VH-VL binders against q8k2p6. Designs and how they scored, part 34

Target 1, 141 residues: q8k2p6
Amino acid sequence: KYTSVCVGREEDIRKSERMTAVVHDREVVIFYHKGEYHAMDIRCYHSGGPLHLGEIEDFNGQSCIVCPWHKYKITLATGEGLYQSINPKDPSAKPKWCSKGVKQRIHTVKVDNGNIYVTLSKEPFKCDSDYYATGEFKVIQ
Key: E = the ipSAE of ESMFold2; O = the ipSAE of OpenDDE; V2 = 0.75 times the mean of E and O plus 0.25 times the DockQ between their complexes.

## First folded at step 19 (VH-VL; framework fv_bebtelovimab)

Design U6 (at its last look DockQ between E and O 0.45; V2 from the best seeds 0.62)
Fold by OpenDDE, look of step 19:
Structure U6 (fold): chain C 141 residues (1-141), chain A 124 residues (1-124), chain B 109 residues (1-109)
Amino acid sequence: as target 1 above (141 residues)
Amino acid sequence: QITLKESGPTLVKPTQTLTLTCTFSGFSLSTKGVGVGWLRQPPGKALEWLALIYWDDDKRYSPSLKSRLTISKDTSKNQVVLKMTNIDPVDTATYYCAHKTWPNFRISYYFDYWGQGTLVTVSS
Amino acid sequence: QSALTQPASVSGSPGQSITISCTATSSDIGGYNYVSWYQQHPGKAPKLMIFEVSKRPSGISNRFSGSKSGNTASLTISGLQAEDEADYYCSSYAGKDYVFGGGTKLTVL
């Protein structure tokens, strides 16, 4: 069930910059960004927002997908939820970027002979995004 | 609202070059994600993909026919042109141009709108 | 071109449901969920009926549905009508090519 699955052509995803696919009954989004490929659950860990419709921005030096629903920031590389913290006792202090930990399940992407392959991950054991990926909201469409 | 129409010679002699023009409306080939392809269908046979051109002038060709095909576009005229060299009677077919798009830059591998097609007969 | 295999013909009576299969015969078939179906009446251009295995374009009747099991995609037409009589082609991609099945002639009895 965790075998690698061909999801599309490399030349096409480089052009489109993103694609969606169903891999072993799990819907995922694949991004091509800054010469790298990233795959994750398509539904945002927070409320199931469609991440394939979000914008990619850099926060604290990390490329993140921004959920279109509530603007949650998720790192493409690690699936971490990022937020900016403000010290309420020091209003003059600069906001600090913090991580909520891994919240979005990241999957493995490989390129072979012009094709893109996705392998579903097993670790970490459980991510917040699993709720939407394995529940009644498994597929957006 | 999207329409495509093929035009060109309906009779071509062997060894000549076939030039077909696709004129379309309802969309622009300057729009990101948009492509226009050519396909053909010999009488009583299955469909075959020939070529595809995207908004950014990226061109794709059938592996088996690549050496004989040249696709180009004129965005200002809403036209795509296909040239096929060294024509043979086996190339007798109805030729179609068709619209392709990637909604929200989601990759697709289908053609959603087609021209009516033009029958090209190759004969001495 | 022969990467996708379809039955040459199928038939059904009005009101019945029929299914057309499309089996990948080549390991080069890509796109796990990129099977599309086209309807073609005699002397007419193909019409997109299903894309990405089971999605319907706007304006396509819900009588048409698509599914996939293993390396076989299926087009199901429920409530068969006389107007459904046509050739049906499945399509996907293999390598750098867009591939089509051999087509299935649907006859409405």
Scores: ipSAE 0.714, ipTM 0.901, lowest interface PAE 0.7, mean pLDDT 93
Fold by ESMFold2, look of step 19:
Structure U6 (fold): chain C 141 residues (1-141), chain A 124 residues (1-124), chain B 109 residues (1-109)
Amino acid sequence: as target 1 above (141 residues)
Amino acid sequence: QITLKESGPTLVKPTQTLTLTCTFSGFSLSTKGVGVGWLRQPPGKALEWLALIYWDDDKRYSPSLKSRLTISKDTSKNQVVLKMTNIDPVDTATYYCAHKTWPNFRISYYFDYWGQGTLVTVSS
Amino acid sequence: QSALTQPASVSGSPGQSITISCTATSSDIGGYNYVSWYQQHPGKAPKLMIFEVSKRPSGISNRFSGSKSGNTASLTISGLQAEDEADYYCSSYAGKDYVFGGGTKLTVL
């Protein structure tokens, strides 16, 4: 269950800069961005949207996957949900970036001899993305 | 429907360069995740992979045959071309082109749709 | 020789279940979940029957199932029928090569 699983080859994920996989019956997405691999639950913590179809964008110096459904922004490195806060007293001021804390479960990626291995997170407390990754939801279309 | 069809000479002489064309329909080779591969099967023997070209023009070749193979595509014509140099009687086989895709970025290591194949006979 | 080893032939009677094995000679192949199976009738192109060890393409009978244990993948055909008589190839990916087993001729008695 928490043993590593070989999911594919480096040369293949580097072409799309992303891939999907099933690791011990849990669906994950792996991103290759700025020379680093990041694995997380494939369904967005908010409403279960398909993160593998989202775009990666930088917000406030942090690389995020943007969910295509409601445009929720999830940091690749930590799984934090980012949002903008608009100053209501000065609408012309630049928006401020804030964090909701960790919302998306991050998994470990290791590369060995050109093979990509994923190890599921062991964190004992539930993460919001767990709701959509319990196996009670259908596989993403 | 996805269809592929191989075309080229059926009889070639040793030392010549074999040129095979795969003409396909029902998909575009500009679609992310899509590739077209070439495989062969000598009479009565197992399948052997030769080459693969992806939507982004990335080209992959069988390690044992790489020095003899060139794969290319013409996306506007829905064609993929394989060239194999220095043909020898051991290259007599049925040659197939085949489709692959990465649905939902699930990287695949199989070919889902195949052409009918074309037999290429190399004279001795 | 082949990185994937299959028996040369197997046989069964109509209605029986048979299993075709495919054993990897390298542990790196055995670590992949990308084993696939192809059926090939005489004079015809190969047809994908199973992908990713156990998944069945649309339109493939549920009499065909796949599994893997350690370095050995298995194709099981239940309720054997005359039209199942064909060659069967397992396939995977290793060493930057798409590898195929030597093939198994299934005879329906």
Scores: ipSAE 0.651, ipTM 0.848, lowest interface PAE 1.1, mean pLDDT 90
ESMFold2 (binder alone), look of step 19: mean pLDDT 90; pTM 0.938

## First folded at step 20 (VH-VL; framework fv_bebtelovimab)

Design V1 (at its last look DockQ between E and O 0.60; V2 from the best seeds 0.68)
Fold by ESMFold2, look of step 20:
Structure V1 (fold): chain C 141 residues (1-141), chain A 124 residues (1-124), chain B 109 residues (1-109)
Amino acid sequence: as target 1 above (141 residues)
Amino acid sequence: QITLKESGPTLVKPTQTLTLTCTFSGFSLSTKGVGVGWLRQPPGKALEWLALIYWDDDKRYSPSLKSRLTISKDTSKNQVVLKMTNIDPVDTATYYCAHKTWPNYRISYYFDYWGQGTLVTVSS
Amino acid sequence: QSALTQPASVSGSPGQSITISCTATSSDVGGFNYVSWYQQHPGKAPKLMIFEVSKRPSGISNRFSGSKSGNTASLTISGLQAEDEADYYCSSYAGKDYVFGGGTKLTVL
């Protein structure tokens, strides 16, 4: 179901700067970072790591959640997986930042009268994070 | 395992300041997401929330009673203290302290473990 | 100042199902995703029975269930037993206040 769900109060999420919630049986994490709210699937697209336990860092000018399992970097704004490529012919050259495209499903957050509402993404394409968000999953690490 | 116990005077005179202490075990107020609240229940009446203190010393008060309440904690002693000024006979109630937590950052709006309560009677 | 309205009493016979309602008079009661239910026997502290509308704490019988529709939350007790006789309070969060209903006395006949 794609109706919005009230998950908590602004004053509470702002003290932890993150919260978890279940929205229509889907587990999500909501981050508050630099004055903005970002919601996404809680399990990392790569191997299902717990994003709510990761650190937020800036890479290539973008704020990312870093999965605590394998340090995968996911942009808060778009759900893109970032990585650095290295030139194998010149390992001393500076690595380049690249994107794997959208890997983590992003959900909509809206605030109304201090209440935080989450609406699940209704985009029809499949994201890699869907595997870990929609039932039991097998994780190989 | 989680236990809370209220202590303080059982009989108080009008205009005095009521001081109640909550002593707890089985959890730490230094743990992220943990809080301790105070509530009361006048005889035969509904529960009423008074105050809440979180692990990071963030303090929340009932809007209608805010000017009379002060909550504080001592994490090393596993204690939370509530002070209520200018006590009146309408403040006669059983006072409870109660635990709350945000497991895995799941923000909550309920109290899961309660003390046994202590009756405070304000003399006429 | 948000009010939660509960019936003053409800009764049922052993084995029946009963439902206790909790109706908010203000939409700022947080969309009712914050609703919890407490059981209180005489002389005892409240006990959390339901949180987040429908979730049960560990150790709470699945005879207790919660739901909501619009501005009304409901606590349902199936297979009513004598031990269920108690006062029941709904609670929510609104206006930076933890609000409680007036309570419902459940009598098992």
Scores: ipSAE 0.670, ipTM 0.846, lowest interface PAE 0.9, mean pLDDT 90
Fold by OpenDDE, look of step 20:
Structure V1 (fold): chain C 141 residues (1-141), chain A 124 residues (1-124), chain B 109 residues (1-109)
Amino acid sequence: as target 1 above (141 residues)
Amino acid sequence: QITLKESGPTLVKPTQTLTLTCTFSGFSLSTKGVGVGWLRQPPGKALEWLALIYWDDDKRYSPSLKSRLTISKDTSKNQVVLKMTNIDPVDTATYYCAHKTWPNYRISYYFDYWGQGTLVTVSS
Amino acid sequence: QSALTQPASVSGSPGQSITISCTATSSDVGGFNYVSWYQQHPGKAPKLMIFEVSKRPSGISNRFSGSKSGNTASLTISGLQAEDEADYYCSSYAGKDYVFGGGTKLTVL
């Protein structure tokens, strides 16, 4: 379950900039962004939205995938949920970007001999996205 | 309905350049994720991939035949052209063009729609 | 030699189930999770029957199914019919190449 799985060619993902794959019965999305590869559960931790259909935007200097359903922002690198907080004691203050912590499970991507390999995370901590990562939820076209 | 049709000479002499044209309908090569490939099959033998062109004009070639192949597209005419130089009798085969797509960022490595094929015989 | 190996021929009687194997013989077959199967009748173009090991395109009979174990993919045809008599090719990618098996001739007895 935690062995590395070849999910496709590097030249193809660079062209597409993102791809979906099934790794040991777990659906994942792989992003190629700013010269780096990022993999995470395909379903948004919030309500299971299809993250592969979202747009990538920068928030607080971090590249995030924005869920198409509810516009939740998830960092590509760490799987953190980002939100803006307002200081109730300072109504004139600009909203501050905060992290909800790691909400989306991030997986490891490696490139070898022109192929992309994904290794599922072994981290024992519970991610909210784990709830939607079972085979029960099919990718929405 | 997706359809593809190959056209070109059915008889070519050795050392000449083979030019084949694929005319298609039911899809556009301007659509992101769409590609058109060329494959061939010698009589009684297995299939062989030759070349592939994508919507963004990215071109892929068989490693063994790359030096002899040139693929191009005319999106406005829904046509893809394959040129193969220095033709030899061993290149006698039925040549197919085929449709390929990556829907919803699902990279694929198959061809879902094929032309009927055109037999090209190489003989002096 | 081909990066994918198939038996040259298989046969079965109407109503039976047959299986065609496709084995990766090269370590360069990186896309074995993307194995596809094509059916080809004499004088006709190949027809996609299975993609990504086990997925069936729309319009393809549920008599056709695909699976994989280790470095071997399998196409199973249940309830064999006379019209199933054809050549079958497995396919994937190796390096920068799209590769095909040698093909299997299925005879319906």
Scores: ipSAE 0.754, ipTM 0.911, lowest interface PAE 0.7, mean pLDDT 94
ESMFold2 (binder alone), look of step 20: mean pLDDT 91; pTM 0.936

Design V2 (at its last look DockQ between E and O 0.57; V2 from the best seeds 0.69)
Fold by ESMFold2, look of step 20:
Structure V2 (fold): chain C 141 residues (1-141), chain A 124 residues (1-124), chain B 109 residues (1-109)
Amino acid sequence: as target 1 above (141 residues)
Amino acid sequence: QITLKESGPTLVKPTQTLTLTCTFSGFSLSTKGVGVGWLRQPPGKALEWLALIYWDDDKRYSPSLKSRLTISKDTSKNQVVLKMTNIDPVDTATYYCAHKTWPNYRISYYFDYWGQGTLVTVSS
Amino acid sequence: QSALTQPASVSGSPGQSITISCTATSSDVGGFNYISWYQQHPGKAPKLMIFEVSKRPSGISNRFSGSKSGNTASLTISGLQAEDEADYYCSSYAGKDYVFGGGTKLTVL
């Protein structure tokens, strides 16, 4: 249903290890991390924070983008929100990593002859990040 | 206010090396996503890209002219230098330096601010 | 020669709309999403008018618009004014090269 859009060249995204783009009037961010490309909605599902300005960190063996506003952790591979759960009955126990499920819409990235293509997600479910994909929240041109 | 200005010789003899300096203000070449390019325009002809240098010292050259070009920068002096070897009368052109940026990491394939240009004439 | 073909000249009367075409002659012209347009008055440097096919830089009149269809990009100038008389160049990126069209001279009658 959604056609692929060429958004840039591999040689350029590998310098910044990230880029932003508009694909069919939807703002996305693409990260290049550990040899892989990951595309998602640019606005954090929580309050619309700009994920392209966040840092990538590993939590419990998963690479996450950390939203610069409220430090929400979103997995690059699946768009899941991660958090730590503290056992109140045993405060000395190691905090446990948990998932809120998929919160950030992930898009498909492919490379063809050095060109980066993004295809918007075909999945029909409503994802929390969809709320911030409107024109009222646009941050890039 | 972003400004760029080209400087260098206006008359050059064949076989010499042309050295052009771009002096700029209103931006820093240490800023991520920023680059400065060189282009030229022979009298009455189309624009032609020559070279580009990025904030991280990555250097890009026109495929057809790569063997003759060297680009470098001095971030502390806000300068970019282009050298072109073995000059020939066909290299007579107005030479421009130009700014590019990736605002919000929006990777770009255009130049947004240009210098006034400097005409370089190669004697025959 | 150039992978981007433009007409040599175009003309229009004040108040009219005109369109300048830019046609890719090679599939190697990297993604027509990279098309940009520059205006150049005599003796002056080029000025960016349109980038990414249809986006306008801040401060550029909304009389200037861009579009594409197939392998042809178009620059449209509505409400033509005397100051629009200039050379116009399209540009793209392909083959690790920034490529330019041959330019179009716009004459305002």
Scores: ipSAE 0.674, ipTM 0.845, lowest interface PAE 0.9, mean pLDDT 90
Fold by OpenDDE, look of step 20:
Structure V2 (fold): chain C 141 residues (1-141), chain A 124 residues (1-124), chain B 109 residues (1-109)
Amino acid sequence: as target 1 above (141 residues)
Amino acid sequence: QITLKESGPTLVKPTQTLTLTCTFSGFSLSTKGVGVGWLRQPPGKALEWLALIYWDDDKRYSPSLKSRLTISKDTSKNQVVLKMTNIDPVDTATYYCAHKTWPNYRISYYFDYWGQGTLVTVSS
Amino acid sequence: QSALTQPASVSGSPGQSITISCTATSSDVGGFNYISWYQQHPGKAPKLMIFEVSKRPSGISNRFSGSKSGNTASLTISGLQAEDEADYYCSSYAGKDYVFGGGTKLTVL
C-alpha cells in the first residue's frame, strides 16, 4: 500500500500541468507548478470537492489550489488550509493570512527515468481529507 | 460522432516519401487535451505506433522511426498529415489515424476512435 | 522483441469464458496501470474494449472485463459469442513509445 507507483510520463504531466491517478485504491491529483511536483488527495478536505478542477493561486506567498466548490485554499507544498483573519481589536488592520494546519494529505512525488512515481503518505496523523479519500467518493467527469 | 479517415497513395516506390492525410470530424484539434495519432500494422502482424500530435502542436514520435517521420496539423481543415521518408518494402502496412484525449486532466495512453485504415504497399 | 507478451491464440466454445493474458517483459514498461485492450476483426480497425486495466468504454459489452496481477494483465470474455472471434491486442507505454502486444487470435469453436 505504501510502495511507489508509476502514474505516468514526466513529459505528459509537464504538458498538462496536472493529472489524476489512482494509487493503491486512493485517488490523487499531481500538480506540476513552478518547476515542482506536488501530490495530494484529489477530494478537498472540506466537503470533497474535486481539486483537480480548481485554479492555482498565490496566497501569502504560497501556491495554493483553490477548491472549485467553496474556494477553500490549500497549499500545494504542505496541504495546509489557509484563511484570512480579522483582528477584532483593530478593525482598520488588513486581514492576516493564517493556517488551519495540515488539512489535506500530501503524497510524495518522484521522477525517475522519465516516469512519475507517487508514494502515499505514511504519516500517522489524521488529515481531514482522509474522510473523502475512500472509494465512495469517485472523481466526477 | 467521432470519425477519422485516412487518405493518400496506396502504392509507393522505395526511397520515396509517403504522405498520408487524416481527415476527422466530431471533434476539434483546438480542444485542450485532444490528440491525433498515427499507427500502422503490417499484414498479419501487430500494431505499431508512429506519431502523435496534440492540440498545442506538441509532437511525439516513435523512437525507432523518429528520424523518418514528420507530423503536422491543420486545425481549420480538421486534418493531420504524416510524412515518412525513405520508404522501404518493410513499411508496407495498413496505416491508421486515431483519436486521443485527456478529459479532466486524466492522462490517457490509449486511442479511443480509429479510422478505417489505408493499405500502403511499397513496391518497385 | 515486444515489451508486452500475449499468447498467440486462445479458443473457447460459445457460452464459455476465456482469458487472454498480457505480460510486461521489459522493465521499460512504466504504464502498468494504463493497460488497454483492443479488438480487431479481419479487415477492420482496432476497437478499444478496455482501458486503464479494467475500465470499459461506453457501448462496450459487460462481457468484457479487465484485471491485473503483478506484471500480467488479463482480458476476460464471458458468455463467448461467435462475434467475439477476432484478434486482441494489449497496449501500454514504455519510455516514449506506445507499445502493443503481439496479439492473440481468439477462435470461437
Scores: ipSAE 0.772, ipTM 0.914, lowest interface PAE 0.7, mean pLDDT 94
ESMFold2 (binder alone), look of step 20: mean pLDDT 90; pTM 0.935

Design V3 (at its last look DockQ between E and O 0.62; V2 from the best seeds 0.62)
Fold by OpenDDE, look of step 20:
Structure V3 (fold): chain C 141 residues (1-141), chain A 124 residues (1-124), chain B 109 residues (1-109)
Amino acid sequence: as target 1 above (141 residues)
Amino acid sequence: QITLKESGPTLVKPTQTLTLTCTFSGFSLSTKGVGVGWLRQPPGKALEWLALIYWDDDKRYSPSLKSRLTISKDTSKNQVVLKMTNIDPVDTATYYCAHKTWPNFRISYYFDYWGQGTLVTVSS
Amino acid sequence: QSALTQPASVSGSPGQSITISCTATSSDVGGFNYISWYQQHPGKAPKLMIFEVSKRPSGISNRFSGSKSGNTASLTISGLQAEDEADYYCSSYAGKDYVFGGGTKLTVL
């Protein structure tokens, strides 16, 4: 379950900039963004939205995938849920970006001999995205 | 309905350049994720991939035949052209063009629609 | 040297189930999770029957199914019919190449 799985060619993912794959019965999305590869559960931790259909935007200097359903922002690198917070004691203050912590499970991507390999996370901590990561939820076209 | 049709000479002499044209309908090569490939099959033998061109004009070639192949597209005419230089009798085969796509960022490595193929015989 | 190896021929009687194997014989076959199967009748173009090991395109009979174990993929045809008599090719990618098996001739007895 935690062995590395080849998910495709590097040249193809660089062209597509993102791809979906099934790794040991777990559906994942892989992003190629700013010269780096990122993999995470395909279903948004919030309500299971299809993250592979979302837009990538920068928030607080971090590249995030924005869920198409409810516009939840998830960092590509760490799987953190980002939100803006307002200080109720300072009405003149601008909203500040905050992290909800790791909400989306991030997986490891490696490139070898022109192929992309994904290894599922072994981290024992519970991610909210785990709830939607079972085969029960089919990718929405 | 997706359809593809190959056209070109059916008889070519050795050392000449083979030019084949694929005319398709039911899809556009301007659509992101779409590609058109060329494959061939010698009589009684297995299939062989030759070349592939994508919507963004990215071109892929068989490693063994790369030096002899040139693929191009005319999106406005829904055509893809394959040129193969220095033809030899061993290149006698049925040549196919085929449709490929990556729907919803699902990278694929198959061809879902094929032309009927055109037999090209190489003989002096 | 073929990156994918198939038996040259298989046969079965109407109503039976047959299986065609496709074995990766090269370490260069990186896309074994992308195994596809094509059916080809004499004088006709190949037809996609299975993709990504076990997925069936729309319009393809549920008599056709795909699976894999280790470095061997399998196409199973249940309820064999006369019209199933054809050549079958497995396919994937190796390096920068799209590769095909040698093909299997299925005879319906």
Scores: ipSAE 0.643, ipTM 0.886, lowest interface PAE 0.8, mean pLDDT 93
Fold by ESMFold2, look of step 20:
Structure V3 (fold): chain C 141 residues (1-141), chain A 124 residues (1-124), chain B 109 residues (1-109)
Amino acid sequence: as target 1 above (141 residues)
Amino acid sequence: QITLKESGPTLVKPTQTLTLTCTFSGFSLSTKGVGVGWLRQPPGKALEWLALIYWDDDKRYSPSLKSRLTISKDTSKNQVVLKMTNIDPVDTATYYCAHKTWPNFRISYYFDYWGQGTLVTVSS
Amino acid sequence: QSALTQPASVSGSPGQSITISCTATSSDVGGFNYISWYQQHPGKAPKLMIFEVSKRPSGISNRFSGSKSGNTASLTISGLQAEDEADYYCSSYAGKDYVFGGGTKLTVL
């Protein structure tokens, strides 16, 4: 079981509404959105894109981080990958939102006395974002 | 090549307002994650933090001195200004401005580049 | 609480290793994840030597290292050189304040 790590102060993350941190040698991003904190692996599950540089948008009532590389949409609450499917029999119909299931590992955030603590999650046992969280992985710019 | 330089009066009288200007180069205060702080050091004594202003105009002040301090910025002139009211001889110190940054939003709590400092003496 | 406590002075001979301690007067856990160390020569501005407990800025010699245990952070300087003679300050963030230790005067004998 992972020990919680203090990564910063509430007053600071609330300014940028995001921050990055290293927790037990794992890079994470923490978002502050709609009064809630959400932590996840910093590298997008698809190709390792930098989620801390993405925009948060709502899709079908769900808040998502949008990866700046390929515009993959990851729900803040659960780490699910969302995508749209197009009805080939009616191209004018509004696209439908679908889920690939959990793809991005979500971590626990707790606040104590104005300090933000992150606890790395062991669930699910395997998660696609783990591939890019390897210590030797480096983001190419 | 980050540089900062403090300027302002060398002598001030008790009860006056001290105004210090930090002029910097090698960075922009419009860059996300960047801030400029003010600190001081009385002769022969420890460093003391005074104030900090961030790129988004968020202002932070030492809790013990907050009522006497005002920090502001002019991003187009690469300047940050500190005002300290009701000056007293205990405020005699070398005053520094210093740079900080949050690279890739990694929030930090240190100052990486400092100006040379300016000595302010408060007369009796 | 209020301050970081450092010894007033430390001395060592050239080539020796020395350690400067910095002990928190409070148990604020967040403060010790943010510990940093500054070197200051007389008449000069402070220079950042260590940040986030043990990380070195670019251009800082690996003779300078940092660590922590419990409420005590340590700066270790190996292979002492005459140029290391200076005041050293630890610093942290607690209570919405950037807190500095009282400073340690390092004398190289």
Scores: ipSAE 0.595, ipTM 0.822, lowest interface PAE 1.3, mean pLDDT 89
ESMFold2 (binder alone), look of step 20: mean pLDDT 90; pTM 0.936

